# Ledger of designs, part 139: miniprotein binders against q56419

Target 1, 326 residues: q56419
Amino acid sequence: MEGRTLEEVQEEVFKRHGVLVPKKELEDLAKALEEAGLLLTEKVEARLKEEEEKLKRERPMRLAGLSYPEGEREARAFLEAFRASYPGEGEEARVLLMPHLEPSRVPEVYGAALAALEKTPPPERIYLVGVAHRPLKEKAAALPVPFQTPFGPALPDLPALQALDALLPFELFNTPLAFREEHSLELPLFFLKGRFPEARVLPLLVARRSPELGEALKVVLRDFPGLLVLAVDLSHVGPRFGDTPLTRTLAEEARRRDLGFLERLAEGEPEAALAFLGANPTRIDGVEVVASLLPLLRERKGKVLAHRLDLEAPTLSAVGAGTLVL

## First folded at step 13 (miniprotein)

Design wb70
Fold by ESMFold2-Fast, scan of step 13:
Structure wb70 (fold): chain B 326 residues (1-326), chain A 120 residues (1-120)
Amino acid sequence: as target 1 above (326 residues)
Amino acid sequence: SAEELAKELEELLKKIEELLRKIIELAEKGKFDEAIERVDKFIRLLEELIEKLKELVKNPLTKLLAEMIEELARAILELVFEVKDLLKQGRTEDAIEEIEEILKAIKLILEMVKLIAELA
């Protein structure tokens, strides 16, 4: 902690409240906080080093027993229950947009995704594109190791990942620790592995729009055809996301915004979908994924199978979730 | 207001402190599943604390103190996943030692928040 910065704090307090906070009291508290932070930082650094080494071999389950069952039998029954939550037949997908929100909150939406997967021929590989919830060293990243699931490990498609890495202007395997606790990959992967147990996976994270990723993926998909999955949530509204408390009007606006976005994607117009969101203050975490994958989404027509706005009553907040096949 | 937010943070930190003490009690009794449930509740409250601190960072008067508290809270959040693993393994003494370390950090955060409340 710098003394100059503490003096600035003292000066601002004096200007606004006419009180001079004793420098020694601030220094003593700052020192105690620094000492506590240093001890905890050393423990965190040691743990992260151990975790990074483990991630060189495999990515373990983090949400087993919490968001989905640990046992294979129970996991299979869980999938069947989610499929049963959606009354429709689904549609064949070459591109699938599905959520990564807690499944129990939007069972019909995940059920619609399962219905689409039932109509889809088993792919040799799945390009699973999620949203980075932790900083990446580059705009996008991948982790080329087996991802554990209750249905056995989802094996990486190493040749396809290497082909992708070779086409990118940055190192693809750049931030292993970002994959340690990434639900935008783990939750969709649970459903995908349950339906396609033999498919290899390219687990990809997008932190910021990367047009070069979409261009490279278009090339790789020609030599390594597979199912493209965008694991994204839709509108984030309410105080939990730095917005005003949810009202009926704001909820209706969020639903219209989500559906307008999805319907434009279904028409093969991803630029129009992004423009529709325009200056809209509602956060959609999938925007950067869609913007990165434009070459793969243009002129592909499809269908919105499901949409829900999940209300979190205690925080007067909501998150939108949808299933779209292209 | 910053004063109202600081009071909310103080109440939240007191709930966090009570929860950590309860986790220690449950771990000592070998009630690991119940202790883990309380750890999950602790994670949610700590995430709420971090979000509320982002508003204090926007105020130049409290920015420095709020940033220091936020960094410490994030370090605690990283360690709490290790606490869950220790509890799952039945490593009672190691889990309690780490929770006691977290408790000391939470008490320091509470003192800083009280100072912010008086200055806001």
Scores: ipSAE 0.041, ipTM 0.519, lowest interface PAE 4.9, mean pLDDT 83

Design wb71
Fold by OpenDDE base, second read of step 16:
Structure wb71 (fold): chain B 326 residues (1-326), chain A 120 residues (1-120)
Amino acid sequence: as target 1 above (326 residues)
Amino acid sequence: SAEELAKELEELLKKIEELLRKIIELAEKGKFDEAIERVDKFIRLLEELIEKLKELVKNPLTKLLAEMIEELARAILELVFEVKDLLKQGRTEDAIEEIEEILKAIKLILEMVKKIAEFA
């Protein structure tokens, strides 16, 4: 917690609201929380240290049996079902934008990604760029270890990862714990590994826009060609994200923002896509990833294959998802 | 209203407490797969709790208290993953001990949520 003392807060509440919060009662509760927190923190720190040591060897599946099947046979049937949910044909991708939302929420969007992958020659390597939902020490990070999947481990491309690290002004191999539970890599990787079992992977996370990452990747891609995958969601609207419950007007605005963003990317105008969002009032998730990868997205023409704004009924909130090929 | 939200959080926390007790019961009976399923449910409910806590922020005090609760809830989440691993390993006693600590923390969160409602 940034160091606001209970006293400072008490004073602020008193000044703003004229309510004197009982200091002693809050102090007793805060102390109890701190004591509980400290005890839990020591255990958590020990656990996190063990988990970090494990992440030096491999990244285990966390969503197997939850978001996708753990068994290979069932996982293949899952892929086929998702592909079947998209009635269209794909196009060859050199860049694929796909969601990282829970697959069951947007099956046809993942189906569109699979359709694109069917038309894509098997890449030697996949640059998988996800969104960091946890803080990173740097603007971006990589985890240079095998990622477990139902189809076997997705093996890292160590030479390409090392080449990327050498071109960045920061240490690429930072914050391994951020990868442990990061679904923005795990979910798309399931589909990618299922389609391209022999491809090496560069699992990358972006926390903040890094123009350096895009420039470095542009150089690395010359010597280490591969498929670039942006695993990003689109608008996040409704109470979960600080809005009113989803209305027709709010949904139309979210769709307008999502499609306007994707269409400009499909035209090869990523700067125009970012500019179109402005302050990003519908909270498009992929903004920092796109902003980092501008050099790789410029002048590439493509097609929007799918889009959905999916309602989470219990929270009256919605998340946008899309599939774009370039 | 903050009061309505606090009641919803209290109800959610009660469900979480009941679920933790059920996990202990199942673990004690050697029903590890059923216990693990309940742990997964617990994780989802705890994530829901964390998201709902963000809505509780109405003033600087509720913000501070919500931040404190969120920090503790995140710590609990980390320990619950350990509980799941312990149950998978058949380390029942260790798992139960951790769940009992989590139960204490959840009770503390419940008391804090009740207090937030008084100050809203």
Scores: ipSAE 0.246, ipTM 0.725, lowest interface PAE 1.7, mean pLDDT 88
Fold by ESMFold2-Fast, scan of step 13:
Structure wb71 (fold): chain B 326 residues (1-326), chain A 120 residues (1-120)
Amino acid sequence: as target 1 above (326 residues)
Amino acid sequence: SAEELAKELEELLKKIEELLRKIIELAEKGKFDEAIERVDKFIRLLEELIEKLKELVKNPLTKLLAEMIEELARAILELVFEVKDLLKQGRTEDAIEEIEEILKAIKLILEMVKKIAEFA
C-alpha cells in the first residue's frame, strides 16, 4: 500500500461511495497482492536470467509453427508458395529492402523479395538490419550467435561483427535479451536462409538513428562484402496505431506516401526520401534504419518490385509493405 | 468510465481464465500446435488487459490497486513465453504446472478487479 495507508483508502471509499469497507478485507487484499507480486517477480527475474544465458549459445526459433512451418520440407514448400504468389521476375540486389510484417498478410511482397534473391549471386554474408521492438542500451545492437531456422542455423560472421564493433563508439553486443523475441530479424531471416543456406549473417537492430553505424558499415562492407538487407515495414495507419479509422482517402494517402518514399530511395536519394516523409508525416518504422544507413544508400539506383497496403478490416487499420532492390 | 472499464476487465479476465483451461486440455491431449495458438491468443488478451489498466491508473480512487494488478499482469506475460517454449518441446507436465500457476494469479486479479468495480 505504497503512498496510502489502509485507513486512508477506507476513508476515501467511504467519502466517495458512502460504503464502509472493513479494514480486515483491505488488509487481506493487500497481503494477497503483495504475496502474488513477490512470487511472480522472483520467477520473472529467474526466467530472464536463464534466457540471457541461453542467448550466449544460440538464438532459438520463436515463430516456427506460427508464422512459418517448423519442418524443413514443409518450410521449403511454404517458401515456394510465396515465390509463386509474385508473377514478376526479380532483379539482382546489392541492397534489398523487404518487410518484416506477418508474411501471410503480404505474400506477393515476400514473393517479390524471393524473386530478387533468385537473381542475386549467393553472398558470403548478409547484413540483416531490422528494427528494435524492445529497448536497446545503445542506438544499435547485434547478437553474435547462431540463429536457428527450419533450414538449419544461420551462422554469425564473427570476423565482420568484430570489425564492426571495433569501429563503433559504443559496444555493439549490448542487449542480448532484445533479440529473444524479434520478428524484424526472424521473419526476413527465414526467407534469406531458405535462399542462401551457406551465407553467414550479421543480425543488427536499430532503435534510434545512428550515423556512426552507417559509416562503420561502409568500411566493413569494403573488407567483408555482402548483401545488405533492410527489414522494414512502411505506413502504419488507423486506430491500432493511434489514428482515426481508415477511409479510402486515407488509404490512398498512405499508398502515395509509401511509394513516394520507396521511389526516392530507388533513385539513390535517401535524404530526399526522408525529407518527403517529413513533409508528408507517417508512421514508417524504417525511418531510423534508412537515416542510419545513408552512406550505403546514396547514388545507388534500383527498382520497386512490389508494394501493398494490407488492410485489417476489423480494426479499420493498415500496414504498408514493399520490396525494393538497389 | 472507471466502473464501466472495470466491468470490461471482469469480462476480459473470464475469457482469459477459460482460454487457460482450454490450453491445459489441449496440452493433455498432446495437441501442442493448437495449444500454442491459444497461448498467442492469451498473450494478446493479457496485453489488452494491461492497456485497459492504464486507464484505471488515471482514476485517483483506483490508482494503487490498478498499478499492483498491472505489475502482476506484466509478470504473467513474461512467464507465458516459458509456457510456449515448454509446449514446443512437448513438455506436457511442466507446461501444465506453469499454466495452473498463471490460472491462480488470473483468479486473484479477477477478485481484485471486482473490488475496483465496487470502489468505482
Scores: ipSAE 0.069, ipTM 0.527, lowest interface PAE 4.4, mean pLDDT 83

Design wb72
Fold by ESMFold2-Fast, scan of step 13:
Structure wb72 (fold): chain B 326 residues (1-326), chain A 120 residues (1-120)
Amino acid sequence: as target 1 above (326 residues)
Amino acid sequence: SAEELAKELEELLKKIEELLRKIIELAEKGKFDEAIERVDKFIRLLEELIEKLKELVKNPLTKLLAEMIEELARAILELVFEVKDLLKQGRTEDAIEEIEEILKAIKLILEMVKKIAEWA
């Protein structure tokens, strides 16, 4: 409605809908919103500047005491309880796909990831790729600061991050504020830091498909070997996600879709996995991550260790979660 | 209908208001972990509010009001991060002051949603 007067808006509404909106009432409402917006904008700008300055030094825990315990001893016990939820032995991973939804909803799936980490030699660094839940200035971003955890700070791998930045056609460190509240990094990092306390981290967010990120990462991983972690959720079904209410049939479709996707990735065929989703339309969280990382996923065979569809009865919605090792 | 959507928004806003009052109560009692849990519930409800407001952009009147309410809701979302920090620090009085400002903005949004329903 930029550049339009309230008079023009009133006239347009009348012409299209035959309703005569009281101009004074609309003006009073607009003035009240403008006054409230101005006060909050000043406060928001000050808050964002303060938060951005804090993020230049470190990324604090946001979900400690909520999704995982704040204290180290309690956090260790919590992590071991998740491992105990998975009856299997795990498999060694060079690439690990794990979820980022609330851990207590899918304990066996996180337990499978922990089992894989137990079989994996300690990496010098972890490339942790999550999904941006806030807008990014570019298709992808990273934050080159220590991320706090109950197990101590996860330190950034600055040389590897700088090498990655140099190979990209855009500034990698482009949206620090997107990292202040980002569960797709914080929740997997809790488990990764608990298992590999000495590993450095490249915390990466993907907002949109970035083939250039995958190509650059392939080069960087050659010179800076490490564990690649895709922190992605699978099917999102139901009204909570703007879709139709969940039914038994839709839940079965979501399970088949998730497993078909993961099984194709396990065969080292990520293009086939994406094509499968195109033929079986759904909103899988992390499709943009997989599409960005194709060069790193091709010809890597592996195994699906776990899968669950988490059902939310009150909202008739569901989120798929899985653990895949490549 | 626009009337049904406005009723849903009104119910959501009333739930948000009750939640904010509960956060104040918990903070006053020194139950900071429970207060922070309620703040995270508030964030989810506010995000739901923003998504529902996008449905109101179907006509010029609802578009104008929905865009203005969305801007206000996004500003509130930014302030709530400060509330979480203040609660984690045990700064009860400062946290309550911020929550009271957010409550005033939520009441304003509720009043505007009622007018949208009346004019739809």
Scores: ipSAE 0.071, ipTM 0.529, lowest interface PAE 4.7, mean pLDDT 83

Design wb73
Fold by ESMFold2-Fast, scan of step 13:
Structure wb73 (fold): chain B 326 residues (1-326), chain A 120 residues (1-120)
Amino acid sequence: as target 1 above (326 residues)
Amino acid sequence: SAEELAKELEELLKKIEELLRKIIELAEKGKFDEAIERVDKFIRLLEELIEKLKELVKNPLTKLLAEMIEELARAILELVFEVKDLLKQGRTEDAIEEIEEILKAIKLILEMVKKIAELL
């Protein structure tokens, strides 16, 4: 602290309000707050150290019993119910875009993803790319440990992860704590592991645009072929996201934005998809992922299987979700 | 104004305190899913509190105290993760103990916000 002392604060208050605040009361409050802060900081640091140590061995389930069932039998029935929510057949996927929004909010969208996985030959590995909801030390990160699921652990593809790490200008395994509570990986992984129990996984998070990640992944995918999964939600609108309350016009604009984005990706034109979003690219969390993975998305044609704008009436907010096969 | 912000923070902190007491009540009754829903609401209110504190940090008279409150609020956010885990496991007594520690911190923040309002 190289600024104002408590004495200087007292003098300023006296000059402005003509009242001398008792120094002892301010000192006692500041001391109590500092002591509470120190105790909680020590507790937080101990907790983070424990969590980081656990993450060296495995990534435990965080959403079991909340977003999906803990037991394998119940989890299987839950998965089949989502498949049943989508009346169509899927298409084979080389690249799958699916949501990471709470599954029960958009069951038909997850059902469409399951339908696509049903038509897709079992991959040796899945490149699962989610969105970082915690700060990363670098633009992207991975965690090279088994991820627990009700269907057993999803094992990391260590050779492919090491190859990716070697090709990047930054350390890939840079922020293990960002993975301790990350629904953009955990929720899609539940469905992916249920359909491809033998597939190994590369769990990847993108925080900011990383063209170097897309270029490195293009190289790695040639030697270690697999299914690329972009686990991203679409439009975020309303007060819950620092926006104005949802109106019919804003909801329709969100739907148009989502579908325009997805259809351009389906035509193999990811740069056109990004350009279409124009002035509001940050309203879709998939923008940073798509911008990072451009080399993997160009010239790949596919199909939009499902789209829904999930409406949250109490907050006048909404989140878009879709399933795209490339 | 900073005075209006301090009053908004006081009302927000009272709402947070009521919510924490409700979480304890629900946990005591074994209503863990409902308790977890209230924990998620608590997280949103605490994030709102942190955002409002950024405005008080810009005021020279309140900067020191606002920074101390922000650090404490961020520490509470990390501990809330443990509360969710304990509630998921049905570990009622452990969850309540952690929530009571958070309540003590929230009461200190409320007392400090009241003093900040007096400085304005």
Scores: ipSAE 0.088, ipTM 0.591, lowest interface PAE 4.3, mean pLDDT 83

Design wb74
Fold by ESMFold2-Fast, scan of step 13:
Structure wb74 (fold): chain B 326 residues (1-326), chain A 120 residues (1-120)
Amino acid sequence: as target 1 above (326 residues)
Amino acid sequence: SAEELAKELEELLKKIEELLRKIIELAEKGKFDEAIERVDKFIRLLEELIEKLKELVKNPLTKLLAEMIEELARGILELVFEVKDLLKQGRTEDAIEEIEEILKAIKLILEMVKKIAELA
């Protein structure tokens, strides 16, 4: 009630609307709300503390049985089906941009990523950079624990994570709870672990552009070479994202924006890719990731393997997804 | 209108209550995958409830009560992740206990929404 008493609120209602509200009924209702709120807040706080303690040991699967199969055998068949959904051949990747959108919505895009991974020599470690969907205490964060997958735990590269932490002007391991429910890491990791079961992982989240992250990663990658993965979705259009309902024209504009963005990244021109999106508000997931990783993307040429704008008829909305190798 | 919105909120809360009872039934029968599907539907309906509460602001009193209900609803969303974990682990008794606590909170919210409707 933030400093307002029930009596003050009742007086204001009477003065503005001329309605006299029964004080006893309001007091009983407010007391019930306060008691329920206190109990629920204490329970939520206790649960968040328990979850944070669990996250010091491991990060459990959250989307197993929903977005991908829980069992290892079924998970392997799932990967094979996704690879089969993409008729093209992959290219070797030093940097891979792939989506984190629900896989069943864009199977051929994940298939393209799998094709690229087939052509890529097994890395000792994967720098997996996702998008924070919850607030971080700093611009970026990492969680240095095993991430569970149907293919076994993806183990953290502790020496590389510590090297990265030492080079940053902020504490890297700053928001464990942000990793509790994070599909931008979990969904790509499922595919990456399936292809590279022995690779260690640096699970990184970006909330706001951090040039210092890109500079530090450039140094760490020289001493700890590995595969850099940007797990980002592209255009978000339609009412579900605060835009007007999807039309054929808006869908075509979104496809052109996505491809223009990816093509400029493929030419090794990430600043031009960001500028291409224009001054208009963009709903492209991962702009802050690309802006943070500029030193790693400049002058690195590659190829767009796949792109799709996934249409959601009930909401008249769409999300773009693509696979780019650099 | 405020009356129409209040009626929509009451209907939505009754559907939420029915879903929670169905989740308990499915968990008791060991149908954990179906129970989890119902939990996901519960999350969507609860998110819809939170959005509709923002429209129920006819005067300072209804605004305060709506904000208090919204806080309770958001807290329930946090607890639902525990329910999903317990169901995935086949921990039937623990999952049901947590769902029963959520059900008590939902019933309280329903009573409060009815009261707001009377005051609107």
Scores: ipSAE 0.039, ipTM 0.498, lowest interface PAE 5.0, mean pLDDT 82

Design wb75
Fold by ESMFold2-Fast, scan of step 13:
Structure wb75 (fold): chain B 326 residues (1-326), chain A 120 residues (1-120)
Amino acid sequence: as target 1 above (326 residues)
Amino acid sequence: SAEELAKELEELLKKIEELLRKIIELAEKGKFDEAIERVDKFIRLLEELIEKLKELVKNPLTKLLAEMIEELARVILELVFEVKDLLKQGRTEDAIEEIEEILKAIKLILEMVKKIAELA
């Protein structure tokens, strides 16, 4: 029956095989296994509690010196180099979709985003919506603290965040630790802070579609106008992401899927964009963000400024990235 | 059979152990992207381990031991995200320390799988 013990296991083995298994050996191993589990759990819990306390004051840079320069002068030169990588003109954005992929892999795409920001009047605040790469306690979360950048701290828009929290059926500030290591916010924020140093930020993460987030944001944006930024990557294809190795056909399908998705968003048809993805088998990072923000994307026409499928030949994998202004 | 499954688990655990040692080597050399690629392979093998353990949980003779191993494997899976984050940050010493703790747990799981094979 249920609740079998080591003694019951030993008795069953004897009945089936006529052999006695030494109980002490099984007990010693079981105790060692339990001790290992407790030790690992305690180590994780202690470290997470300490990190959570630190996040109540500020969110430090994690990718400085790795994905972007730590010093302000070097960071400024880095931005100029990325802008120079895009040969086109930007367009004014009320909504900007940009990537969060490692910038050096898709410089033209980040350059297109910078071009759009050059044409956009400085906003009082930026609603920066990224993708949770760690589990959240709720469908979405925010962290109401300064985010450090080489251009100084990006300050939170506390009144707007509190207004948003009040409208949601869940606690907005529910998973601080999810923000500790979150490149979908940190990498776009580097570029946004460099262009709009005075703008306050609402750093938001989406783990699963939250229509209530989109409805609440529509209300908050009316009272607290600002730039909406969707920091999302597109297709994820190949063994790095648990899929089959990239082929020319799969790469062409990924490019077609990315562009089909972006062009439908550019026509102000986000439901059609989602339906297009549902009819095609490739994974796209931005689905849950777009599905959450439907009320903010409907009937808003715009333009796809850039798209790249970044190929990683050694792993036969690829990630799509694009810049869209609405 | 439970005996065949236990042998498959033993081979899988040996592959996991070698992979973790390779991650340490790559981290020590500052090859963080390659180390992260190996972490992704580790995740896949650990998920395979958990799936195979679910079959052993169905066997009355091995249920208690398999449940304990499965629980420890899930704790390790939670830690793997922290290892990946440490590697992304280039925090070599902290990443290696965490991987060494995971290696210790994997060796213990291997010892328990050997006992399961004896019961089968």
Scores: ipSAE 0.108, ipTM 0.630, lowest interface PAE 3.9, mean pLDDT 83
Fold by OpenDDE base, second read of step 16:
Structure wb75 (fold): chain B 326 residues (1-326), chain A 120 residues (1-120)
Amino acid sequence: as target 1 above (326 residues)
Amino acid sequence: SAEELAKELEELLKKIEELLRKIIELAEKGKFDEAIERVDKFIRLLEELIEKLKELVKNPLTKLLAEMIEELARVILELVFEVKDLLKQGRTEDAIEEIEEILKAIKLILEMVKKIAELA
């Protein structure tokens, strides 16, 4: 409310229109609405508090039975089918960029990620960096609890997480509720846990570019070596994202930006990749993650394994997805 | 006209009330998937309500009243997502309790919309 009281508005209406609005009935109804709002807010807060307390123990699956199978046997068949959707061979990854889009939309892109993981020696730990689609209290956050998967829990690397926290100028363990429904971690983690069942995980979210995160991770990776995974999508174009319906021209521009971004990353030039996007008019999702991890991406040469711009027909919108190995 | 719009909003709110009662009924019967489907429908109708409320603004009084309704509707929306999670978890009693409180709030919104129509 713009700070106006019902009384002030009633006075204004009386002054302008000569109509005295029945004060008591409106006041009683307004009060009842406010009381109802407070009561419902208290219920929301109580539920959020309960969920936050649960997140101190584990992060349950939210997309099991929806985006991927809940049962382990079916989940393994799912992984195999996705791997089969990519006809190529992978390369060994030290850094893997992969999507977090709904897997069924871009199966071959996830298949390319699996192909890369086949050529990658099992890491002791995986630094999984996703995109925060909800606000964080800090620029980045971690959740130091087991993440449930069909393959069993992905266990946190507490020593490495603590080492990272100690090097950051902010509390890393912030905003646990942001992890509750965050698909940018859950979806890639399914594939990662399925391939590397014994790997510990550092589940990280980035909301805003944090150069401090990249510098801290560079130090931590010396003592705690592991696979770095960037779980990011690429262009977001069309009506869902504020554009006109997808046209050939808009799709070509999205692809140009996606591929231009990925190729510059593959050349070991992450600053050039960011500069190439400029104002990011096609809304590449991974920009804040890449900007945070510059020290880890510099001078690393690699290869783009897959790219797709996937049409969401009901909204005439499209999202870019890619797989890059460094 | 403001009166016609208010009537449309009243009809929408009545559909929302009926839907909430149906969600309770389905939840009580253990038909959680069907209940969740109705919750998704409720969310869409509530979003439609919020958008239509913006059109009801004709003067400072109706603006204030519409803003009050919108604020409550947004709180309801947040709680409905929690209700959906409760239903998915099989926490039927907790879900029903929250839906019953939402139903009370929807009734208050309906009364306010009727009052706005009278003031137009």
Scores: ipSAE 0.285, ipTM 0.772, lowest interface PAE 1.4, mean pLDDT 89

